# Miniprotein binders against q56419, part 14

Target 1, 326 residues: q56419
Amino acid sequence: MEGRTLEEVQEEVFKRHGVLVPKKELEDLAKALEEAGLLLTEKVEARLKEEEEKLKRERPMRLAGLSYPEGEREARAFLEAFRASYPGEGEEARVLLMPHLEPSRVPEVYGAALAALEKTPPPERIYLVGVAHRPLKEKAAALPVPFQTPFGPALPDLPALQALDALLPFELFNTPLAFREEHSLELPLFFLKGRFPEARVLPLLVARRSPELGEALKVVLRDFPGLLVLAVDLSHVGPRFGDTPLTRTLAEEARRRDLGFLERLAEGEPEAALAFLGANPTRIDGVEVVASLLPLLRERKGKVLAHRLDLEAPTLSAVGAGTLVL

## First folded at step 11 (miniprotein)

Design u20
Fold by OpenDDE base, look of step 11:
Structure u20 (fold): chain B 326 residues (1-326), chain A 107 residues (1-107)
Amino acid sequence: as target 1 above (326 residues)
Amino acid sequence: TEEERRFEELFIEAWELLYLGYQSGNPEILRQAIELFKEALEIAKRTGDPEREAAVLASLALAYYELGDKEEARKYAREALRIAEEKGIEYVIWYAERLLFELERLG
């Protein structure tokens, strides 16, 4: 492999395919297969081009029938069941932090989000900020097309997206393929669209911290008010993420990091939340999103509604998820 | 050939699902990836392409590993390694050896 690190190849594969291979082994194999021409770059490219052309019109459901029901009736029952999984009441949200993990793993956390949404007046628009699990051409991106859901298409707020683009030092509408399978948008959007069927959406992805994004959004929100949603997971620990199997100590550390992060956000101290994580040894996924949105999170007080560190028993790994209202 | 095209289609889609399943944490997606890899494997066997066969076997090993099925992961990794060693497919050898080492480390 002439000079490229596995990381670089992974990044490239991810850039091309919009798929982050989180595990070094997955990335290594993918890279090797690409280099071997088995992941035929040309055919993949042709397919990707076709997919990219389709994404100019709409973003189809990728996880329907897998993570949530495809049919509307079943989808509504799904929402109700998730809401029922959280025994508490929500609070009105101006900012909602919620997970993007597989819903079945953390139902009560999604339930808490739904509880918050019940107390939230229907917004005109939702700024949905997810995590790019695939490389982006820029630090952040948007896809200005309808996102399909069982409840009908989530329509983009084009005026607000255009206003945002105009304030950013980079092209916002970049890397459409990164959105094709991005679950960090699709899964939260299911719940959001189900609760607010008439809300327009700004689907945003963050790959790297972009202070410019937060500043731009702060301006845009003045003219285009709406609900801000951070779709982020928390700690990622265990063998799937490079650690030893989950131990009590590791789980306690993950929980400490997760809750410490969320609590500081709840106190309106996002910088303190980031500082608390330091090098982020438990790999909280939402760091770059929070770092990008600091201007919108400062001095906003709120409440942590739910948290779970969910064990994936087959891999002895765990992922943290939380719901925070500001 | 049509079979080669079908193989490539299946293999690419399976990898997409593998990534998606890994990222989302949905094991059902990984299972779907596995099914597509198995279909691709059958094509590779029929066409007599040992590189494609070894590549699919390695991919299956990884998919099962991500699913937490260490036994099947070992099985496919060993088979991938065997074919790769016989045919001198270095990148599969390297990967399969590494995966087997990791599987041994994890018990």
Scores: ipSAE 0.372, ipTM 0.739, lowest interface PAE 1.5, mean pLDDT 89
Fold by ESMFold2, fold request of step 12:
Structure u20 (fold): chain B 326 residues (1-326), chain A 107 residues (1-107)
Amino acid sequence: as target 1 above (326 residues)
Amino acid sequence: TEEERRFEELFIEAWELLYLGYQSGNPEILRQAIELFKEALEIAKRTGDPEREAAVLASLALAYYELGDKEEARKYAREALRIAEEKGIEYVIWYAERLLFELERLG
C-alpha cells in the first residue's frame, strides 16, 4: 500500500470489476491469506473444479435454513408472512425491480413484490437478472440448469437461453462457479418460484454494463415473452462500505438518491435515472443492471411500491431496498 | 495430517460464510462463520501452528469487525498481533495493526 487511502483502493476495485465489491478489510485479508497458501490450497482447487462440474447440472440451495425455511410447508407460510408485512395492493408488472438484501431486514419490500406478483398473470418464464458478486469471465453470464428451491426446482428455459447466447458477442455460459453462492439470484428466486411454480427461469448475472445484453434480451423477449425481474439493491452507506459512520444527514441523502433513482425509472426515463446518480456516491448497486437493460426500460411507466433504507446499527451502516413495477 | 485437513476445511468454509454473510447482509451467517473460525483456532493451537493460529485470529477479528462487535474485534486483533510479532508473520502484523487503527477511529 503505497500511501493510498482506503477510499482510493475501494474505488480502484470497483472500477476494475464494475460492481460493488466487498469492503477493503475483507479483500485485503483474503488476498494476503491466498498469497500465504491458506485459502487456495490444492485441495480447495480440486474441490472447486468438482463443484464447477456439479453446477453444470444443477444449482443447490445455499441459503436454506439461513435466510428462508428449508421445508416446503414452512416456506409457504414464510411467503404469506412476508406478503402480510405489506398491507397494500400491488399492480401488474411487466418489469419488476426487487431487492436481493437479506429478506428479514426489509420484509415489507419483499411483501410489495409479492403483492405485485398477485396482480401479474403467471408468466411462461422469468428473466431473473442479478448482480454478480464474484468476477465473471465476461460482462454477463447465465447458468442453464435447475436452481433448487423449497418449492421444487426452478427449471431453466433452455430455448430462450440458447437464443440469447446466440445473439451475444461472447459466450453466455461462461462462469459456473460465480453462481455457486450468488444470493442476488437465490433470494429473489425463492419468492418468484413460490408465487409462479410453473414458470421457467433465465438466471442471469451482470458484472459490468452490457448494452449487448439489453439489445439481445429485447429480441429474445419478443419470441419468448415473460416477466423481467431486476434483482438489485440500492444505496450502500456507512463504514461497512468504506464511508464514515452513518449520520442522519447521510441516511437522508441515501434515501433521497434511492427514491430519485426509482422515480425516474418509474417515469420511463432510465437514462435520466443513471444521470441523476452521477458518480453514484451512495453506491446504488443496480446501476450496471439498469445500464445494461436500457432498451427494456425506456418509456415504461410504473410505480414505486415500497422503499426502505435499513439500518445496520452495530456497523453504523445502511442498505437501501425498493420495489418498483413497470 | 487429519487435523491439518480438518483445519483447512473449517477455515475455507468459514471464509465462504464470512463472504456470504457480508454480501447478503445476514449477521447470523457471520456468526456461523465465527463458530467455524473458533473450531479452526482450537486445531491450530493443538497442532502448534503459529501461522495458522495468527491467520485464524486475524479472520476472527475481521468477522467481529464486520458484525460490529468492536470489543471482540480488538481482542482477536491484539492476540493475532502478539503471535505474529513473536513469530515474524509480517502479513498478519500489517493487517492486525491496520484493523486496530480502524477500530480506534470508529471509537
Scores: ipSAE 0.537, ipTM 0.854, lowest interface PAE 2.3, mean pLDDT 89
Fold by ESMFold2, fold request of step 12:
Structure u20 (fold): chain B 326 residues (1-326), chain A 107 residues (1-107)
Amino acid sequence: as target 1 above (326 residues)
Amino acid sequence: TEEERRFEELFIEAWELLYLGYQSGNPEILRQAIELFKEALEIAKRTGDPEREAAVLASLALAYYELGDKEEARKYAREALRIAEEKGIEYVIWYAERLLFELERLG
């Protein structure tokens, strides 16, 4: 491996096979337009610099009026409608896996998360771990600022974030722009803040697996107990994701991979869950988060509350979402 | 000029919405991106800027492709290709041909 550590080789393998990347057609056109000077002008660069400075103070809502209502009263009614879409009962969670897919596509999966939160005593803080959809400078990042919601600002837990940063061998706070549009935090946060209005938040993103993050979080959670939330989606299959058109066989395989992954996590066996996916042929996007958080997932047994493989009829594609309590 | 500033504002916002709609899986966001691209297209036509016109047409083709509207995606990709071939806009030619090929393969 020409002087590379085992960790570096493992990261490269998972980078190539386990991390969901933007669709090639979208990425290729965007790059060509940037090179032609049509997407990255001096005015855009100045605006992004101004936005980056603003993100050092607060993170505004990006999806209000698009994925959820702006007004508090309407947002609360919206939240309750999602709970109603899951008629079952939840269970207390110390770790919650929930989706970040557009909520209207998987209402009962978000409803199952709300049912679990009903059974969960209000935590002092929430460790919200999403999937980076924009590049990070490091394997993981955080943004230690208030995130605005229709239910008021979700305040950062600064002492816990500082403790986490102190334990990591890389800079945790150095990619503020990656948070500007990050739906994997904003969409789950809407539901979490609506249910736990007093909880502080550690908003975290993972781009690439980091064993150091999981070890550091295990230490920080001892001193700063709270709810750990993995905000991840499951399989991504079909032409929108670079596959051939969705067939019944591909959909059945995606469902099998999703459920097998969740079931092994529910048995407290996160390494077995990752091994079950192999090369991750259905592109489950939770892999890097789970791989980072192994010390927090081992031996925690629980229950899969909901799963849906949501078909996108116009694109002949599908995305999986699930709710798991540990 | 004022029209150049308006085009840039629309085109950049439309691209931000395109990324957001794709990544979040929200087709309504993709439709909003298309509305902005169509407004930007009218400005590019009015100002007689063939690179901007071809770039917006390619972006519309991509947005409709992501939405699953194959007929509109083909329509805009063919128009992008026509202008790009006439004016020698190589990156649009390459992209439009590839997108048309992918649309036929999905068949």
Scores: ipSAE 0.552, ipTM 0.866, lowest interface PAE 2.3, mean pLDDT 89
Fold by ESMFold2, fold request of step 12:
Structure u20 (fold): chain B 326 residues (1-326), chain A 107 residues (1-107)
Amino acid sequence: as target 1 above (326 residues)
Amino acid sequence: TEEERRFEELFIEAWELLYLGYQSGNPEILRQAIELFKEALEIAKRTGDPEREAAVLASLALAYYELGDKEEARKYAREALRIAEEKGIEYVIWYAERLLFELERLG
């Protein structure tokens, strides 16, 4: 071990991720195995270096065959099945909040996002903002390369990305390896690329709230208009997330926090949405993205189209997901 | 040997899947990690490498714990602990004992 107490390690993780802390059992074993030389070998380091160089040219699909089909025909059928899971009508979105949770767990929530996209004129570009699940060198990052999808490559909007980078007090293109397995971009992108095959993408990650990112994006969006997508999940409750087993009371609290957060965002009051969460006792992971993007969310009114707190009976845990249009 | 090289590939890939399945909330990815861990376990047994065997058993216990399969998690944690105690593999002893304690608390 590194000679630090478990409490010291957990506090450092809290500071880096804000409100969501990965399960300590997974992280503790991974660290012990790395220190023993079983997870970080010279061969692994060489492979990661090769993958980092490849990521400077393109980002391959990581979840094809796992979360969605690899073949285009099957992928299109899969996408249409999700739309059918939400029988309602959408609304035009200039800002869309959608989940990044495994799609099969919340099919109607993704279906609601598709319904909103159906009503949205095809944008020239999509600002896709996810949650970093691996550490970034800075508060936020982008990867200015094509992201592969079953529907073809999602091409980067290089002029918009370069304009964004120029406005930030840090290099935006700072952590290519963090994108290697980042499902918070890949899963929403499957749906976005399937509906907007010609749109370019700004693939962005937030690790910690960055007011600078939101101010810079507000400027960039004036010159490079497009669809803003917040690819975030909501409450995380139960033993997988450090709680007691899920009870009806905990589930009801998680639903209340999710819906209260979403409704305040729908009222154009993102500061009130953040204040409503307080210490964020149900670990809504959208907080850091919303806190970064306040200038883009203020005074934008809209509607919550769908919400589910998805129960994981085997783990006695749950994760919330929602669809919001602004 | 070729089997030792394959062990490293399987073990690292399984850990990548374990992390991805945990973070994405996809239990099928966790099950795929388990299958790779089981293949790696067979290699560790054939090559007579007790640290690798104990490490894979601890990883299997964690994967089943994350799936909510308390019976399999307990089984693999006990196997990991037995080997680690015999061979003095301190980090596995510490981890397996802690995981068994958590499994009793949830039980």
Scores: ipSAE 0.476, ipTM 0.834, lowest interface PAE 2.7, mean pLDDT 88

Design u20
Fold by OpenDDE base, fold request of step 12:
Structure u20 (fold): chain B 326 residues (1-326), chain A 107 residues (1-107)
Amino acid sequence: as target 1 above (326 residues)
Amino acid sequence: TEEERRFEELFIEAWELLYLGYQSGNPEILRQAIELFKEALEIAKRTGDPEREAAVLASLALAYYELGDKEEARKYAREALRIAEEKGIEYVIWYAERLLFELERLG
């Protein structure tokens, strides 16, 4: 693979396919296939352009029938089952940190989020901040269109989105293709829309830490109050993520970092939470989101409702997930 | 040709599912990707295109690797390597060798 950096390839693949391949093996093959003309054909480019045009109107469900039921009745039963998986009671949330991992892997963590939502008065709007698993043109982005769910469309709060855009030094409405298949928004949104069918949504993605985003949101939240949701996962350890197979030592380290991160957030010390992670050797997913939202997390005390390090046995890898209320 | 078009559609969709399954952590999505790759493989075999065949085999190897099925991953990686060596497909040779090395390292 002469001359292009991994980053350049990722950017190119993203520009063409709107997908970040985080794993080197996957990235290397994708790049090679792209260079061979097998992944980026004229037809694919035309399709992507068409999809981008469609995204100007709505964001369709991508994971319906895969991660959650497509039908409303079945979707409601799905929500109830997940809620039932968490035996505890929730607390009222002003800020909710919840996972975006495949729900079936961490049902009780999503159940804890639902428990918190049960104790939360219906918000007018939800600021849903996910992780960009695809490259963004800017540090953060929003898609100001309806997101389809089994419970009907989640409608954007256009006035609040416009207010946010006006306060940012970059164009907020960038990289629409990054939203096409972004599970970090779609999966949490299923649960949020199911609980709060009338709430408008601000779907936001963070690729890189943006202090400007947090400062802007702090101002916007004064005029446009709502529930802030951080849709983030925690540690990613094992062979799928470049580590050796999961051991007791590695699992303990992942849990230590996850819980240490969440506990410091629960104490209202987000800077301490970030500092605690250092170089983030267990690859906590939500660090860039938290780093972007520091002004909104400071001095807020809360409670960790759930945590799980979920083992994917076939790959001997694990992903951390947690639910935090502030 | 219609078969070439169908191959491209299947192959691209399979890769989209591969990415989505990898990112979301949903193994069922990876299984769906594998099914589409298998259909693409059959087309490549029928059309007699060794490059497409080798590419699909390498992709299958990766998909099974991500699913955690090391045995099937090795099988498809070896087959990809064989065809690629016979036909001089350098990028598949390089990738298949690397994947086999990683699979050996993991046990």
Scores: ipSAE 0.693, ipTM 0.892, lowest interface PAE 0.8, mean pLDDT 91
Fold by OpenDDE base, fold request of step 12:
Structure u20 (fold): chain B 326 residues (1-326), chain A 107 residues (1-107)
Amino acid sequence: as target 1 above (326 residues)
Amino acid sequence: TEEERRFEELFIEAWELLYLGYQSGNPEILRQAIELFKEALEIAKRTGDPEREAAVLASLALAYYELGDKEEARKYAREALRIAEEKGIEYVIWYAERLLFELERLG
């Protein structure tokens, strides 16, 4: 306790409790309520501690009944409906880039991912790399426990996770509470588990670019081959994200950036993809993930299967989503 | 008290849903958050805790704002501001004023 400022402790507590809500309006109120003792009570802390202990055993579904059906039968029908929403055929994937946005917003993009999975031999393991929407203690993290799905638990590949941890300069198994409600893993995992029920999973989150992660994964993949999945969204534009209401010009710019990013990835040029974005003015979500996985994306050629810039009409905002196979 | 406990549970769960709904882009989650906030609001009213009431009202305003319902957002922000001004709840005053300003800016 001696050397940390009260502000650092508060920030850490906020980070741990995942109450840092994106967007200034959300963050400011959350912070104010926390400071007032309304969001962070002793009881909440005790609950979070209990939840953290539970996360040592399993990660329960958070979005069942909200974003996808809880029941297996209904979940299978859900998968089939999403697959049906994409009229095309997929291609075999060694690397799959897919969205983590609410599925109902971009059904055909998830459908394209499912189409790709149909052409992909069942992997022994899936490296599922999502975006940390809550702070992590390290640049990246993993949760080495079963993730619950309507199709049964997605079991972790402990040997591969341990091998990865051993190669990283930081503790991989950090910030378990960041996984509790992380949709960037849960949503894609629904589709992945539904298609590959026997595959083990390495659930990974990236908060900040970690070149070390990509290098370590490259080594691990030699001994532990599997499907690499990047669960990332693309542009975020409009008032929800600090822009003016969506205009034709803004939408065209978002699409240009999304497609330009995906196309360069499809050409096996991930560095060029990142460079193309520059300061990332349309806020492509997946940049830190891609930046972390450069060694795994280089020279891999593939195809963009789907893209959508989905308008949220009530907020005049839009989010880009895409499916890319490499 | 049991009511205070229930309030805290509802309020925290509602905020978790608010965050999740915002992050995931699922408006149904935001609607669920709103329902929990409304239940929390009723408890706060019954217990006569103006700070809790103002906090819930501000949270509702934000939830509706994120949902894109500007009319309801303004309604709840104004009510939050009213109570906060009456009771001297400074952080809610500040937030409600800011939110109302943003709502006015957005038309």
Scores: ipSAE 0.692, ipTM 0.891, lowest interface PAE 0.8, mean pLDDT 91

